# VH-VL binders against 26S proteasome non-ATPase regulatory subunit 3 homolog A (RPN3A): the designs that were tried, part 29

Target 1, 182 residues: 26S proteasome non-ATPase regulatory subunit 3 homolog A (RPN3A), of Arabidopsis thaliana (Mouse-ear cress) (q9lnu4r240to421)
Amino acid sequence: CRYLFYLGKIRTIQLEYTDAKESLLQAARKAPIAALGFRIQCNKWAILVRLLLGEIPERSIFTQKGMEKALRPYFELTNAVRIGDLELFRTVQEKFLDTFAQDRTHNLIVRLRHNVIRTGLRNISISYSRISLPDVAKKLRLNSENPVADAESIVAKAIRDGAIDATIDHKNGCMVSKETGD
Key: E = the ipSAE of ESMFold2; O = the ipSAE of OpenDDE; V2 = 0.75 times the mean of E and O plus 0.25 times the DockQ between their complexes.

## First folded at step 17 (VH-VL; framework fv_maftivimab)

Design i5 (from z1 with heavy chain G99S; at its last look DockQ between E and O 0.81; V2 from the best seeds 0.85)
Fold by ESMFold2, look of step 17:
Structure i5 (fold): chain C 182 residues (1-182), chain A 117 residues (1-117), chain B 106 residues (1-106)
Amino acid sequence: as target 1 above (182 residues)
Amino acid sequence: EVQLVESGGGLVQPGGSLRLSCAASGFTFSDYWMNWVRQAPGKGLEWVSTISDSGDSTYYADSVEGRFTISRDNSKNTLYLQMNSLRAEDTAVYYCAKSYPWDFDIWGQGTMVTVSS
Amino acid sequence: DIQMTQSPSSLSASVGDRVTITCRASQSISDYLNWYQQKPGKAPKLLIYAASSLQSGVPSRFSGSGSGTDFTLTISSLQPEDFATYYCQQSYYFPTFGQGTRLEIK
């Protein structure tokens, strides 16, 4: 099962997240119950890879017997991604900086910023048939020098990539969603 | 014993203000998210607001955003809700609730807010 | 927001009956689903979190199941103290509750 764990980590570094996920989940499943530290590491990496794939791990993964405290940093990371809040995401990274450094996951976690944004936009597009770009910037917690321009660029890219089904009303500066039921 | 005790409810006119408090004991307050959940008489439960463990992140239901402000003082183990521009539809029992992040495992017994002329 | 549709609205049952209450989410919420019990004049009490995990101190006759959009609370052998209103609540995004199920013991 250590072979599957290291293969999963290599696949993650190679950006082969689907294969990485399979290897890491198998490693966690095959590990003896007494090998708690190893099982925790398998779960941490599997959670991270699933987040990078755009998945949200089940709530029950974080309450496995004997792992709740150890998985807490990755649960809070999952919450930031699920909510789509960039400020919460930054706060979680700072709060658990030493844990992520020890786990050697820090650099991969930085990549989750894109997933936070995509989830945040998806939540907005489902919730509002029409929303101003300034309000999009506020809801994503964009704290850049020009958050409205950043929001416009982010929304345009998400439309282009097919991540949301919407249009930009440039005259009125708003996002018009086809995702809502109204 | 883990306890949450709300206070500060009462009768207020429309457009008025009220400040609710929630005193926490029996757990490490700064480790948990805190919430306000309300229940209008004879109605169901409605989430109002959430504040993260550090206080850095706050969230509001659309119906109260811009009018209500959630805050916490971790040195006093106290949660607050400042309620401004109150409306008749804000009439409810207000519960404070402990969570991580939205599994509400401990609730206070609530404080009644009545908004009427 | 994620709409939670709970059914039935009310239910009468006898002591010893198996009771089932259902909850449907307007979109997938994985297993981020909680169940609460509320007795008249009292605060809600968490029964089940993560769809199927029993909260500490809750009797084993309560169980939860489901994932995705469809969830069930089951009371395997109804007791007189189970008279209450039951709420489901999703914890996947900003919290929303079902409208409640009032359980009367006949």
Scores: ipSAE 0.831, ipTM 0.918, lowest interface PAE 0.6, mean pLDDT 91
Fold by OpenDDE, look of step 17:
Structure i5 (fold): chain C 182 residues (1-182), chain A 117 residues (1-117), chain B 106 residues (1-106)
Amino acid sequence: as target 1 above (182 residues)
Amino acid sequence: EVQLVESGGGLVQPGGSLRLSCAASGFTFSDYWMNWVRQAPGKGLEWVSTISDSGDSTYYADSVEGRFTISRDNSKNTLYLQMNSLRAEDTAVYYCAKSYPWDFDIWGQGTMVTVSS
Amino acid sequence: DIQMTQSPSSLSASVGDRVTITCRASQSISDYLNWYQQKPGKAPKLLIYAASSLQSGVPSRFSGSGSGTDFTLTISSLQPEDFATYYCQQSYYFPTFGQGTRLEIK
């Protein structure tokens, strides 16, 4: 249903991601099988909205018949989010700049940077009980003039926002995670 | 025909260095991530390293971080693995593998690396 | 790292048998799970990706199922060429493999 798709897009722009997700997924489900192009657009937006919600779409979403090539940019984007790599995220944006512009999803992708950081930090906090801030910066692949200072700021914000359960050891310049590792 | 061919394996002493190569053919090399996966004799598979399609992003297993360097030359359709400070536990067959992003759909036949005094 | 545990480590079966191998992840990996077959002296071969998608050229007697943390590889009717070692591998994060399941002739 085209109405549901447009409703999903409006809700997405209005930052109503939960409702947007439902609209977009319903649009995708109700779309005729023959309407491949429309179904692809529904999936592209649904993928981004799910990522913005902090969800990782299933691998099978990207392997649907007739959609693999079209969804490749969004699969690579999802990969960057999954592993929390800011540099990869940047390179994927540049690589598929024209695609994202054509799909009019560029503005949504810009919003995903926050999610890349959050997911990256979450992965780090799960993997390491203690890690130096320089190593956090390296693992997130922060590309800045002051990566350590930025990492500290990013970690502090994530802790404050409740995105990760950790503390900062300022004396030793480390992030200490309270989560159980694998 | 899609094919990966590893080379450069051999016998080396602990602390030594070795450089592996993987020649790719039959597909657009520059469009895919490439990987090294190793298998010690009689043991399971262990991921070693990954490099993105453009070569801008590299990833390593903790066991080899700081000692191994993955690189690629897309103009030559070739993947490399520079291995320094080799240890006995690095002894294994080293496979190069094509992936998207970490589904290893094409493998080479592997090259044996033996680290022994 | 995400730990992958296969069961059983080895099993014996006869031609024509239905065989099931399981794989458990230490945390949820959604459907980012692959299965490989490896014969002695050969490189691994991708059988299943995305937990249940059959790789091109793989016989239909192979199937995969599961999501989250528990996954299963099934061979509906074992053929002589199927005796090999099988590995699961998660692709949700940096790759890790199960320890392998050796399928031998009974």
Scores: ipSAE 0.889, ipTM 0.942, lowest interface PAE 0.5, mean pLDDT 95
ESMFold2 (binder alone), look of step 17: mean pLDDT 94; pTM 0.956

## First folded at step 18 (VH-VL; framework fv_maftivimab)

Design d1 (from z1 with heavy chain S52T G99S; at its last fold request DockQ between E and O 0.78; V2 from the best seeds 0.85)
Fold by ESMFold2, fold request of step 20:
Structure d1 (fold): chain C 182 residues (1-182), chain A 117 residues (1-117), chain B 106 residues (1-106)
Amino acid sequence: as target 1 above (182 residues)
Amino acid sequence: EVQLVESGGGLVQPGGSLRLSCAASGFTFSDYWMNWVRQAPGKGLEWVSTITDSGDSTYYADSVEGRFTISRDNSKNTLYLQMNSLRAEDTAVYYCAKSYPWDFDIWGQGTMVTVSS
Amino acid sequence: DIQMTQSPSSLSASVGDRVTITCRASQSISDYLNWYQQKPGKAPKLLIYAASSLQSGVPSRFSGSGSGTDFTLTISSLQPEDFATYYCQQSYYFPTFGQGTRLEIK
C-alpha cells in the first residue's frame, strides 16, 4: 500500500496525473480499514489528482466514515473548482494554508487555478449566448491590474483548447457561445 | 436547539424596498454558508441567493441579480437580504437556510413578502 | 442552469404501499442530489443528501438512489405522516429544485 502511495505522489509531482490517479486509488482500496490515517492521506492526494485531471470527486467521498473532518479542506477546494469562483478558491487556500503546507500539497493546489477558470468559463458559456468580456472578468472574479485583457486571453485560450464552443466578437468585446441551446 | 428566525416581511408596493433579517442560534454561524430560498403561494421552491461562510463570495439567481443584496454579520449571527426594485413576481415566503455548501439542512419558518398594488 | 424534472407531479397511495418518486437532471450532477419533504404550512426538511445518505433523524423507510442524471426517492412502507410534497434539488452548481411531487394518502 505504502509503495503505491509514494509512487502516486512521485507521479503527481512529475505531472503524470493519470498514472498517479491509478496508484493512489489502488493504495486507498488496499489499505486496511483500521489504517484510518493512511487512508485519509491516500484520499487527500487522490482528490487533488482527480481535480487536476478535470474531474469533480463525488460528494460521498467526503462523508466516508471517520474522514469528514480530515477531508474538509479538500472538499472546500473541490467546491471552489466546481463552482469556478477564483475568489472562493483564494479564500479556501488562505483558510487552510497550514493544512496544505503540512500535507505538502500547497504547490500543486496553486495549479488548480487553471481548472477553476475552465469550469467558470464552461458555466458562463452554458448560461449566456453572448456576454461582454468585462462581465466575464467580473464573473470569474479576476482581480489583476487589467482584468478585461486577462479575460480576453483566457477566453481565447479556452476556445483554442476546445474547452468551450464559442467565438470572440472583437469589434464589440464579447464572447459568443454556441453552447446555450437550440 | 438549532434555530433560524426570519423577520422583516410585509406588504410593499412595486418598486419599493424591504430588508429581511435572519437570526441564527445553536450552531457556529461563521462555519456555514447561508441562503435565501423563496416559495410563491402554491408554488415550488426557488433558490434566491447564497453568501459564503466568510462573506467573501455571494451568488444570486438571475431573476434577482442587481436588485437584491445578501450580506451577513458574523458577530451578530445574522443574515440579511436587501430587496430593491420589488416586483409582483417577488411575492413569496422567504426562507433562511443553513448549508455546507448547498445541502440545506436547517430552515427557518419563513417570512412573507407581498408586492402588490 | 441545471434543470431538475420530477415525476410524477402528484401521487395517491395507501398506507403500507411502496412509493417511488423520480428526478432527472439536464446534465450529470454526479451524486450531488438532495431530497426534501415539505408538509403543509411548514418549512422543508432535508431527508437525503449525496443521493443516498440518510439525514440524521429521518426514518429508515426513506431511501435514495441514483447517480449522474437519474435519481429515485423510495418510501418502503408508507405511513400517514408521509403526506407531503417532496422536492429534489441539485447541489452541484447554483441550486435548482424539481417542481415537486404531492403525495396524498388514500
Scores: ipSAE 0.847, ipTM 0.926, lowest interface PAE 0.6, mean pLDDT 91
Fold by OpenDDE, fold request of step 20:
Structure d1 (fold): chain C 182 residues (1-182), chain A 117 residues (1-117), chain B 106 residues (1-106)
Amino acid sequence: as target 1 above (182 residues)
Amino acid sequence: EVQLVESGGGLVQPGGSLRLSCAASGFTFSDYWMNWVRQAPGKGLEWVSTITDSGDSTYYADSVEGRFTISRDNSKNTLYLQMNSLRAEDTAVYYCAKSYPWDFDIWGQGTMVTVSS
Amino acid sequence: DIQMTQSPSSLSASVGDRVTITCRASQSISDYLNWYQQKPGKAPKLLIYAASSLQSGVPSRFSGSGSGTDFTLTISSLQPEDFATYYCQQSYYFPTFGQGTRLEIK
């Protein structure tokens, strides 16, 4: 099982997230129950890889017996991704900076910013049939010098990439979602 | 004993303001997100607002955004809800609730807010 | 917002009965689903979290199941103290509650 874990980490570093996910999950499943520390580490990496793939790990992953405290930093990261909150994501990174350094997962977490934006925008697209770009920026809690322009760029890219089914009403400065919403 | 005790409810006219408080005891207040959830008479539960453990982030339901302000004083183990520009539809029992992140495992008994002319 | 729809809105049952309440989410919420019990004039009480995890102190006759969009709360053998209103709540995004299910004595 340790081999699978190391393989998973290598694959993660190589940006082979799909294969990494498989290796890390297998490592976690095959790990002895008594090897709690190792199992925790497997879960930490698996959580991040899943997030990088655009998946939200189940709530039950974070409530596993004996792992709740250790997985708290990664649960809070997951929360930030789920709700698409860039400011929360930032504060969580700062809050658990030492933990992420010790786990050597900081570089992976930095990459998650894109996923925070994507998930947040997706949540907005699902929740609202029409929303102003300023409100999009506000809901993402986008911290930039020109949040409205950045929001427009982000939305445009997401539409182009097929991440959301929406259009931009340039006249009114709004995102119009074609997905299920209000 | 883990306990949440709300206060500050009462009768207020439309357009008025009210400030609710929630005193926490029996747990490490600063480690948990805190919430306000309300329930209109004879109706269901409605999430109102959330504040994170450190107070760095706040969230509001669309129905109260711009009118209500959630805050906390961790040194006093107290949660607050400043309610401005109150409307008749804000009439409800307001519950203080502890959560992680939004699993509401501890609730107060609530304080009644009535908005009426 | 994620809409939560419970079924039924109300039901009557007798002590000892097996009772099932369902909850449907307007979109997938994985297992980020909680169940609460509320008695008249009282605050809600958490029964189940993460769709199927029993909250500490809650009797084992309560159980939750489901994932994605469809969830179920089951009371295996109804007791007199179980007559109340039950709510589902998603915690995947900003919290929303089902409209509630009132469980009355037959």
Scores: ipSAE 0.904, ipTM 0.949, lowest interface PAE 0.5, mean pLDDT 96
ESMFold2, look of step 18: ipSAE 0.841; ipTM 0.924
ESMFold2 (binder alone), look of step 18: mean pLDDT 95; pTM 0.959
OpenDDE, look of step 18: ipSAE 0.900; ipTM 0.948
ESMFold2, look of step 19: ipSAE 0.842; ipTM 0.923
ESMFold2 (binder alone), look of step 19: mean pLDDT 95; pTM 0.960
OpenDDE, look of step 19: ipSAE 0.900; ipTM 0.949
ESMFold2, fold request of step 20: ipSAE 0.829, 0.837; ipTM 0.920, 0.921
ESMFold2 (binder alone), fold request of step 20: mean pLDDT 95, 95, 94; pTM 0.959, 0.959, 0.958
OpenDDE, fold request of step 20: ipSAE 0.902, 0.903; ipTM 0.949, 0.949

Design d2 (from z1 with light chain S30N; at its last look DockQ between E and O 0.70; V2 from the best seeds 0.82)
Fold by ESMFold2, look of step 18:
Structure d2 (fold): chain C 182 residues (1-182), chain A 117 residues (1-117), chain B 106 residues (1-106)
Amino acid sequence: as target 1 above (182 residues)
Amino acid sequence: EVQLVESGGGLVQPGGSLRLSCAASGFTFSDYWMNWVRQAPGKGLEWVSTISDSGDSTYYADSVEGRFTISRDNSKNTLYLQMNSLRAEDTAVYYCAKGYPWDFDIWGQGTMVTVSS
Amino acid sequence: DIQMTQSPSSLSASVGDRVTITCRASQSINDYLNWYQQKPGKAPKLLIYAASSLQSGVPSRFSGSGSGTDFTLTISSLQPEDFATYYCQQSYYFPTFGQGTRLEIK
């Protein structure tokens, strides 16, 4: 099962996340219950790869017997991605800097910024039929010199990429979603 | 014993202000996100606001955003809710709840806020 | 917002009965679902988190099931102290609660 773990890590570095996920989950499943440290490492990397794929891991993954404390940094990371809050994401990275360095996941975690934005924008588009671009910037917690302009660029890119089903009302400075809720 | 105790509720006219407090004991307050959840008389539960364990992140229900401010003092193990521009619709029992972030495992007994003429 | 719909709104049952309360989310929330019990004049009490995980100190007659959009709380053999109002709540995004189910004694 160490071979599957190494293969998963190599494929993660090569950006082959679907194959990486399969290898890492297999490694975790095949590891003996007594090999707790190894199972924890498999789960940490599997969680990270699933986040990079745009998935949100189940709540129950973080409460597995004997793993809750060890997986807490990755649960908080998952929360930042799920909420879609860039400032929270930055805070979690700082809070657990030493842990992520020790796990050798720190450089890969930085790449989740795109996923934070994508999830945040998805959540907004589902929640609001119409929302101003300043409010989009505020909800994403954009920390830039011109956050409204950045929000417009981000929304335009997401529309072009087909990530959200929306339009920009340039006259009123709003995102108009076709994925409305109440 | 894990405990949350709210205070600061009362009767206030529309447009008025109140400040709620929640004193925490029996757990490491700074490890947990804290929440305000309210319940209008005879009605269901409604989430109001959340603050992260460090206090750096805050979130509000749309119905209260811009009017309510959540804060915490980790050195005093205390959570606060500053409520401004109160409306009749804000009338409710306000609960303090411990979270991780939104698995509310410990609740206070609540403090009543009544907004009426 | 993720809307949570409970059914039934009220239910009458006898001690010893098996009761089931359902909750539906307006979109998938994986297993990010909690169940609470609330007695009159009291704060809610967490029973179930992560759809099926029993909170410490909660009797084993309570169980939860479901994933995605459809969830169930089951009480296998109703006790006198179980007559209360029950709420589901999603924890996937900014929290929302079901409208509640009042469980009454026959």
Scores: ipSAE 0.830, ipTM 0.919, lowest interface PAE 0.6, mean pLDDT 91
Fold by OpenDDE, look of step 18:
Structure d2 (fold): chain C 182 residues (1-182), chain A 117 residues (1-117), chain B 106 residues (1-106)
Amino acid sequence: as target 1 above (182 residues)
Amino acid sequence: EVQLVESGGGLVQPGGSLRLSCAASGFTFSDYWMNWVRQAPGKGLEWVSTISDSGDSTYYADSVEGRFTISRDNSKNTLYLQMNSLRAEDTAVYYCAKGYPWDFDIWGQGTMVTVSS
Amino acid sequence: DIQMTQSPSSLSASVGDRVTITCRASQSINDYLNWYQQKPGKAPKLLIYAASSLQSGVPSRFSGSGSGTDFTLTISSLQPEDFATYYCQQSYYFPTFGQGTRLEIK
């Protein structure tokens, strides 16, 4: 099972997230119950890889017996991604800086920023058929000097990249969603 | 014993202001996100606001955004809800609820807020 | 917002009956679904979290199932103290509740 874990880590570094996910989840499943520490590490990496894939791990992943405290930093990280809050994401990174360094997952977490934005915008687009760009900026909690302009740029990029199905009403400064939901 | 106790409810005129408090005991208050949830008479439950453990992050329902302000004093184990520009539709029992962030495992008894002319 | 729709809005049952309440989300919420019980004049009580995890102190006759958009609360054998209003609530995004299910004695 250790082989699978290391394979998963290598694949993760190589940006092969789909394959990495499989390896890491298998490692976690095949690990002896007594190997709690190892199982926790498998789950930590699996959580991040799933987030990088655009998936939100199930709540139950974080409540596994004996893992709740150890997975708390990753639960809070997941929460930030799940609700699309860039400020929360930043504060969580700072809050658990030592943990992520010790787990050697900090570099992966840095990659999650675009996922926070994507997930946040998707949540917004599903929740609102029309929303002002200032409100988009507020909901994403953009930390910039020009949050509205940045929001417009972020939304435009997301539309261009096909991350959300929406248009920008430049006249009224709004994002108009065409999505019907998940 | 884990406990939440709300206070500050009462009768207020439309456009008025009210400040609710929630005193927490029996758990490490500063470790948990806190929430306000309200329930209009004879109606269902509606989430109002959330504040992170440190207080750095706050979230509001669209219905109260810009009018309500959630805050906390971890040194006093107290959660607050400043309600401004109150409307008739804000009339409800207001509950404070402990969550992580939105699994509300502990609730207060609630405090009634009535907005009426 | 994620819309939560409960069914039925009300039902009557007898002590000992098996009762099932359903909840549907307007979008996938994985297992981020909670069930609450509320009695008149009282605050809600958490019964189930993460769709199927029984809250500490809650009787085993309560169970939750489902994932994605469709969820179910089951009371295997209804007890007198179980007559109340039940709410589902998603915690996947900013919280929203179902409209509630009032469980009355037949």
Scores: ipSAE 0.890, ipTM 0.944, lowest interface PAE 0.5, mean pLDDT 95
ESMFold2 (binder alone), look of step 18: mean pLDDT 94; pTM 0.956

Design d3 (from z1 with light chain F94Y; at its last read DockQ between E and O 0.87; V2 from the best seeds 0.88)
Fold by ESMFold2, fold request of step 20:
Structure d3 (fold): chain C 182 residues (1-182), chain A 117 residues (1-117), chain B 106 residues (1-106)
Amino acid sequence: as target 1 above (182 residues)
Amino acid sequence: EVQLVESGGGLVQPGGSLRLSCAASGFTFSDYWMNWVRQAPGKGLEWVSTISDSGDSTYYADSVEGRFTISRDNSKNTLYLQMNSLRAEDTAVYYCAKGYPWDFDIWGQGTMVTVSS
Amino acid sequence: DIQMTQSPSSLSASVGDRVTITCRASQSISDYLNWYQQKPGKAPKLLIYAASSLQSGVPSRFSGSGSGTDFTLTISSLQPEDFATYYCQQSYYYPTFGQGTRLEIK
């Protein structure tokens, strides 16, 4: 099970997230229940890899017996991605900077910024048939010189890439979702 | 004993303002997100607002955004809701709820807000 | 908003009965689903979180199941203190509640 864990970490560093996920989940399953510290490490890396793949780990992963406190930094990280809040994402990284450095996950966590945006846009597109671009910027917590222009660019790219099924109503400055109408 | 106690409810005219407070005890207040959830008489539950454990992130239901402001003072273990431009539709019992972030495991008994001319 | 729809809206049952309440989400919410019990004049009480995890102090006759969009709360042998209104609530995104299920004594 140590071999599968190290293989999963290597595949993650190599950006082979699908293979990494397989190895890390298998390592977590094979680890004895008494090996709590190792199981915690397997879960931390599996959570991170699943987030990088665009998945949201189940709530129950974070409430496993004896792991709640240890997994808290990764639960808060998952919350930032799930909500799609860039400012929360920044504050979680600062709050747990030492933990992420010790776990050697900090460089990979920076890559989650795209996942925060993608998940946030997906939540918005499913929840609203129409929403103004200023409100999109506000919900994502874009903190830039021109957050509305950034929101427009981000939404336009997500539409072009097929990440969301929407259009931009340029006359009214709105995103119009096709995923949940009426 | 973990406890949340709301206060500040009452009768107010449309367009008026109220400030609700929620005093927390029996747990480490600064470790938890805090929430306001309301219930109109005879109706179901409606989430109103959330504030993160540090206070740096705030969230609002669309129906109250721009009119209500959630805040907290971690040194006083107190949650606040400033309610401005009140409408008849805001009439409800307002509950304070402890979360992590949106598993509302402890609730206060609520404070009644009535908005009527 | 993620819409939560409960079924049934109300239900009449006898002490000792097995009761099932369902909740559907308008999109997948994984297992980010909570169940609450509310008695008249009282605040809601958390029963189940993470779809199936029993909150501390809640009797084992309560159980939850489901994942994705379809969820179920089951009371295996109804007790007199269980007559209340039950709400589901998703915690995946900005919280929303089902409309409630009123459970009455038959």
Scores: ipSAE 0.870, ipTM 0.928, lowest interface PAE 0.5, mean pLDDT 92
Fold by OpenDDE, last read:
Structure d3 (fold): chain C 182 residues (1-182), chain A 117 residues (1-117), chain B 106 residues (1-106)
Amino acid sequence: as target 1 above (182 residues)
Amino acid sequence: EVQLVESGGGLVQPGGSLRLSCAASGFTFSDYWMNWVRQAPGKGLEWVSTISDSGDSTYYADSVEGRFTISRDNSKNTLYLQMNSLRAEDTAVYYCAKGYPWDFDIWGQGTMVTVSS
Amino acid sequence: DIQMTQSPSSLSASVGDRVTITCRASQSISDYLNWYQQKPGKAPKLLIYAASSLQSGVPSRFSGSGSGTDFTLTISSLQPEDFATYYCQQSYYYPTFGQGTRLEIK
C-alpha cells in the first residue's frame, strides 16, 4: 500500500490527478487499520487531489475514527472550497501553515484557489439567476483593490472555460445564470 | 456540561433594534464556529448567521443580510447578534448553536424575539 | 439556496413501529445531511450527521442513510419519547432545513 501512496504522490506532482486519486484511495483502503498515521496521510493527499479535480470529499471522510483532529485543517480547507470563500481559504492557509508545510501539501493547496473560485461561482449560479458583479465579489469574499473589475474578469474566464453556464450583462453589471434557483 | 444560554429577546416595534447574547460553557468556545438559527411560531427552522472560530469570517442569510451583525467575544465565551431594522417576519425564537461549521451539535434553549407594532 | 423537502409532513405511529422519514435535496449534497429531533418548547437535538453517523448519546434505534439527493431517517422501534418533529438539514452549503415531519402517536 505504501507503493500506491508514493505512486499517488508522484502522479499528483505530474498533474495526473485522476490517476493520482485512484492510487491514493487504494492506498488508504489497503492500509492496515493499525497504520493510522499512514492512513491519515493517504487521506490528506486524497482530499486535496479530489478538490483539485473539482470534487468535494464526503463529510464522512473527515469523521473517520481517529482521524478527525488530524484532518481538521483539510476539512476547513474543504469548507472554504465548498462554499467558494476566498477569504476563508486564505485564512485557513495561514491558520494551518505549519501543518501544510509539514505535510508538504502547501504547493498543492495554492493551486486550489482556482477551485475555490470555480466552486463559488457554481454555487452562486445555482442560487441566483441574476446577481450583480459587486455581489459576486462579496459572495466570493474577493479581497482586492478592484473587486468589481476582478469579479468580472473571474466570471468571464469561468464562462469562457465552461466552468459555469452564464452570461455577463455588461450594461447592468450582472452575472446571468441559465439555471434557476433564486 | 456543555451549555449555551441565549438572552436579550423581547418585544420590539418594527424598525427597532435588539441585541442577543449567547453564553457558552463546558467547551473551548474559541475553537468552534457559532451560529444563530431561528424558528417562527409554528414554523420550521431557518439559519440566520454564522461566525468562524476567530470571528474573521461571517455569513448571513439573505433575509437578514445588511440588518443583522453576528459577533463574538472569545474572552467572554459569548456570541452576539445585533439585529437592526427589525421586521414582523423576524419574529421567532432565536437559537444559538455550536457548529462544525454547520453540524449543530449543541443548541441553546432559545430566546423569543417579537416584532410587533 | 438548496431546497430540502421532507416526506411526509406528518405521520401517526405506535410504540414499537418502524418509522421512515425521507428528505430530498434540490441538488446533490453528497453526505452533508443532518437529522434533528425537536420536541415542543425545546431546542432541536442533533441525531444524525454526515447522513449516517449517529451522534453521541443518541439511541441506536435511530439511523440515517442516503447520499446525493435522497436521504432517509429510520427509527427501528419507536419509543414513547420519540414522538416529536424531525428536521433534515443540509450542511453542504449555507444551511437549509426541511419543512419538518411531525411524528405523533396513533
Scores: ipSAE 0.914, ipTM 0.952, lowest interface PAE 0.5, mean pLDDT 96
ESMFold2, look of step 18: ipSAE 0.839; ipTM 0.919
ESMFold2 (binder alone), look of step 18: mean pLDDT 95; pTM 0.960
OpenDDE, look of step 18: ipSAE 0.892; ipTM 0.944
ESMFold2, look of step 19: ipSAE 0.845; ipTM 0.922
ESMFold2 (binder alone), look of step 19: mean pLDDT 95; pTM 0.959
OpenDDE, look of step 19: ipSAE 0.887; ipTM 0.941
ESMFold2, fold request of step 20: ipSAE 0.863, 0.851; ipTM 0.926, 0.924
ESMFold2 (binder alone), fold request of step 20: mean pLDDT 95, 95, 95; pTM 0.960, 0.960, 0.960
OpenDDE, fold request of step 20: ipSAE 0.910, 0.912, 0.910; ipTM 0.951, 0.951, 0.950
ESMFold2, last read: ipSAE 0.848, 0.852, 0.860; ipTM 0.919, 0.923, 0.927
ESMFold2 (binder alone), last read: mean pLDDT 95, 95, 95; pTM 0.960, 0.961, 0.959
OpenDDE, last read: ipSAE 0.909, 0.910; ipTM 0.950, 0.951

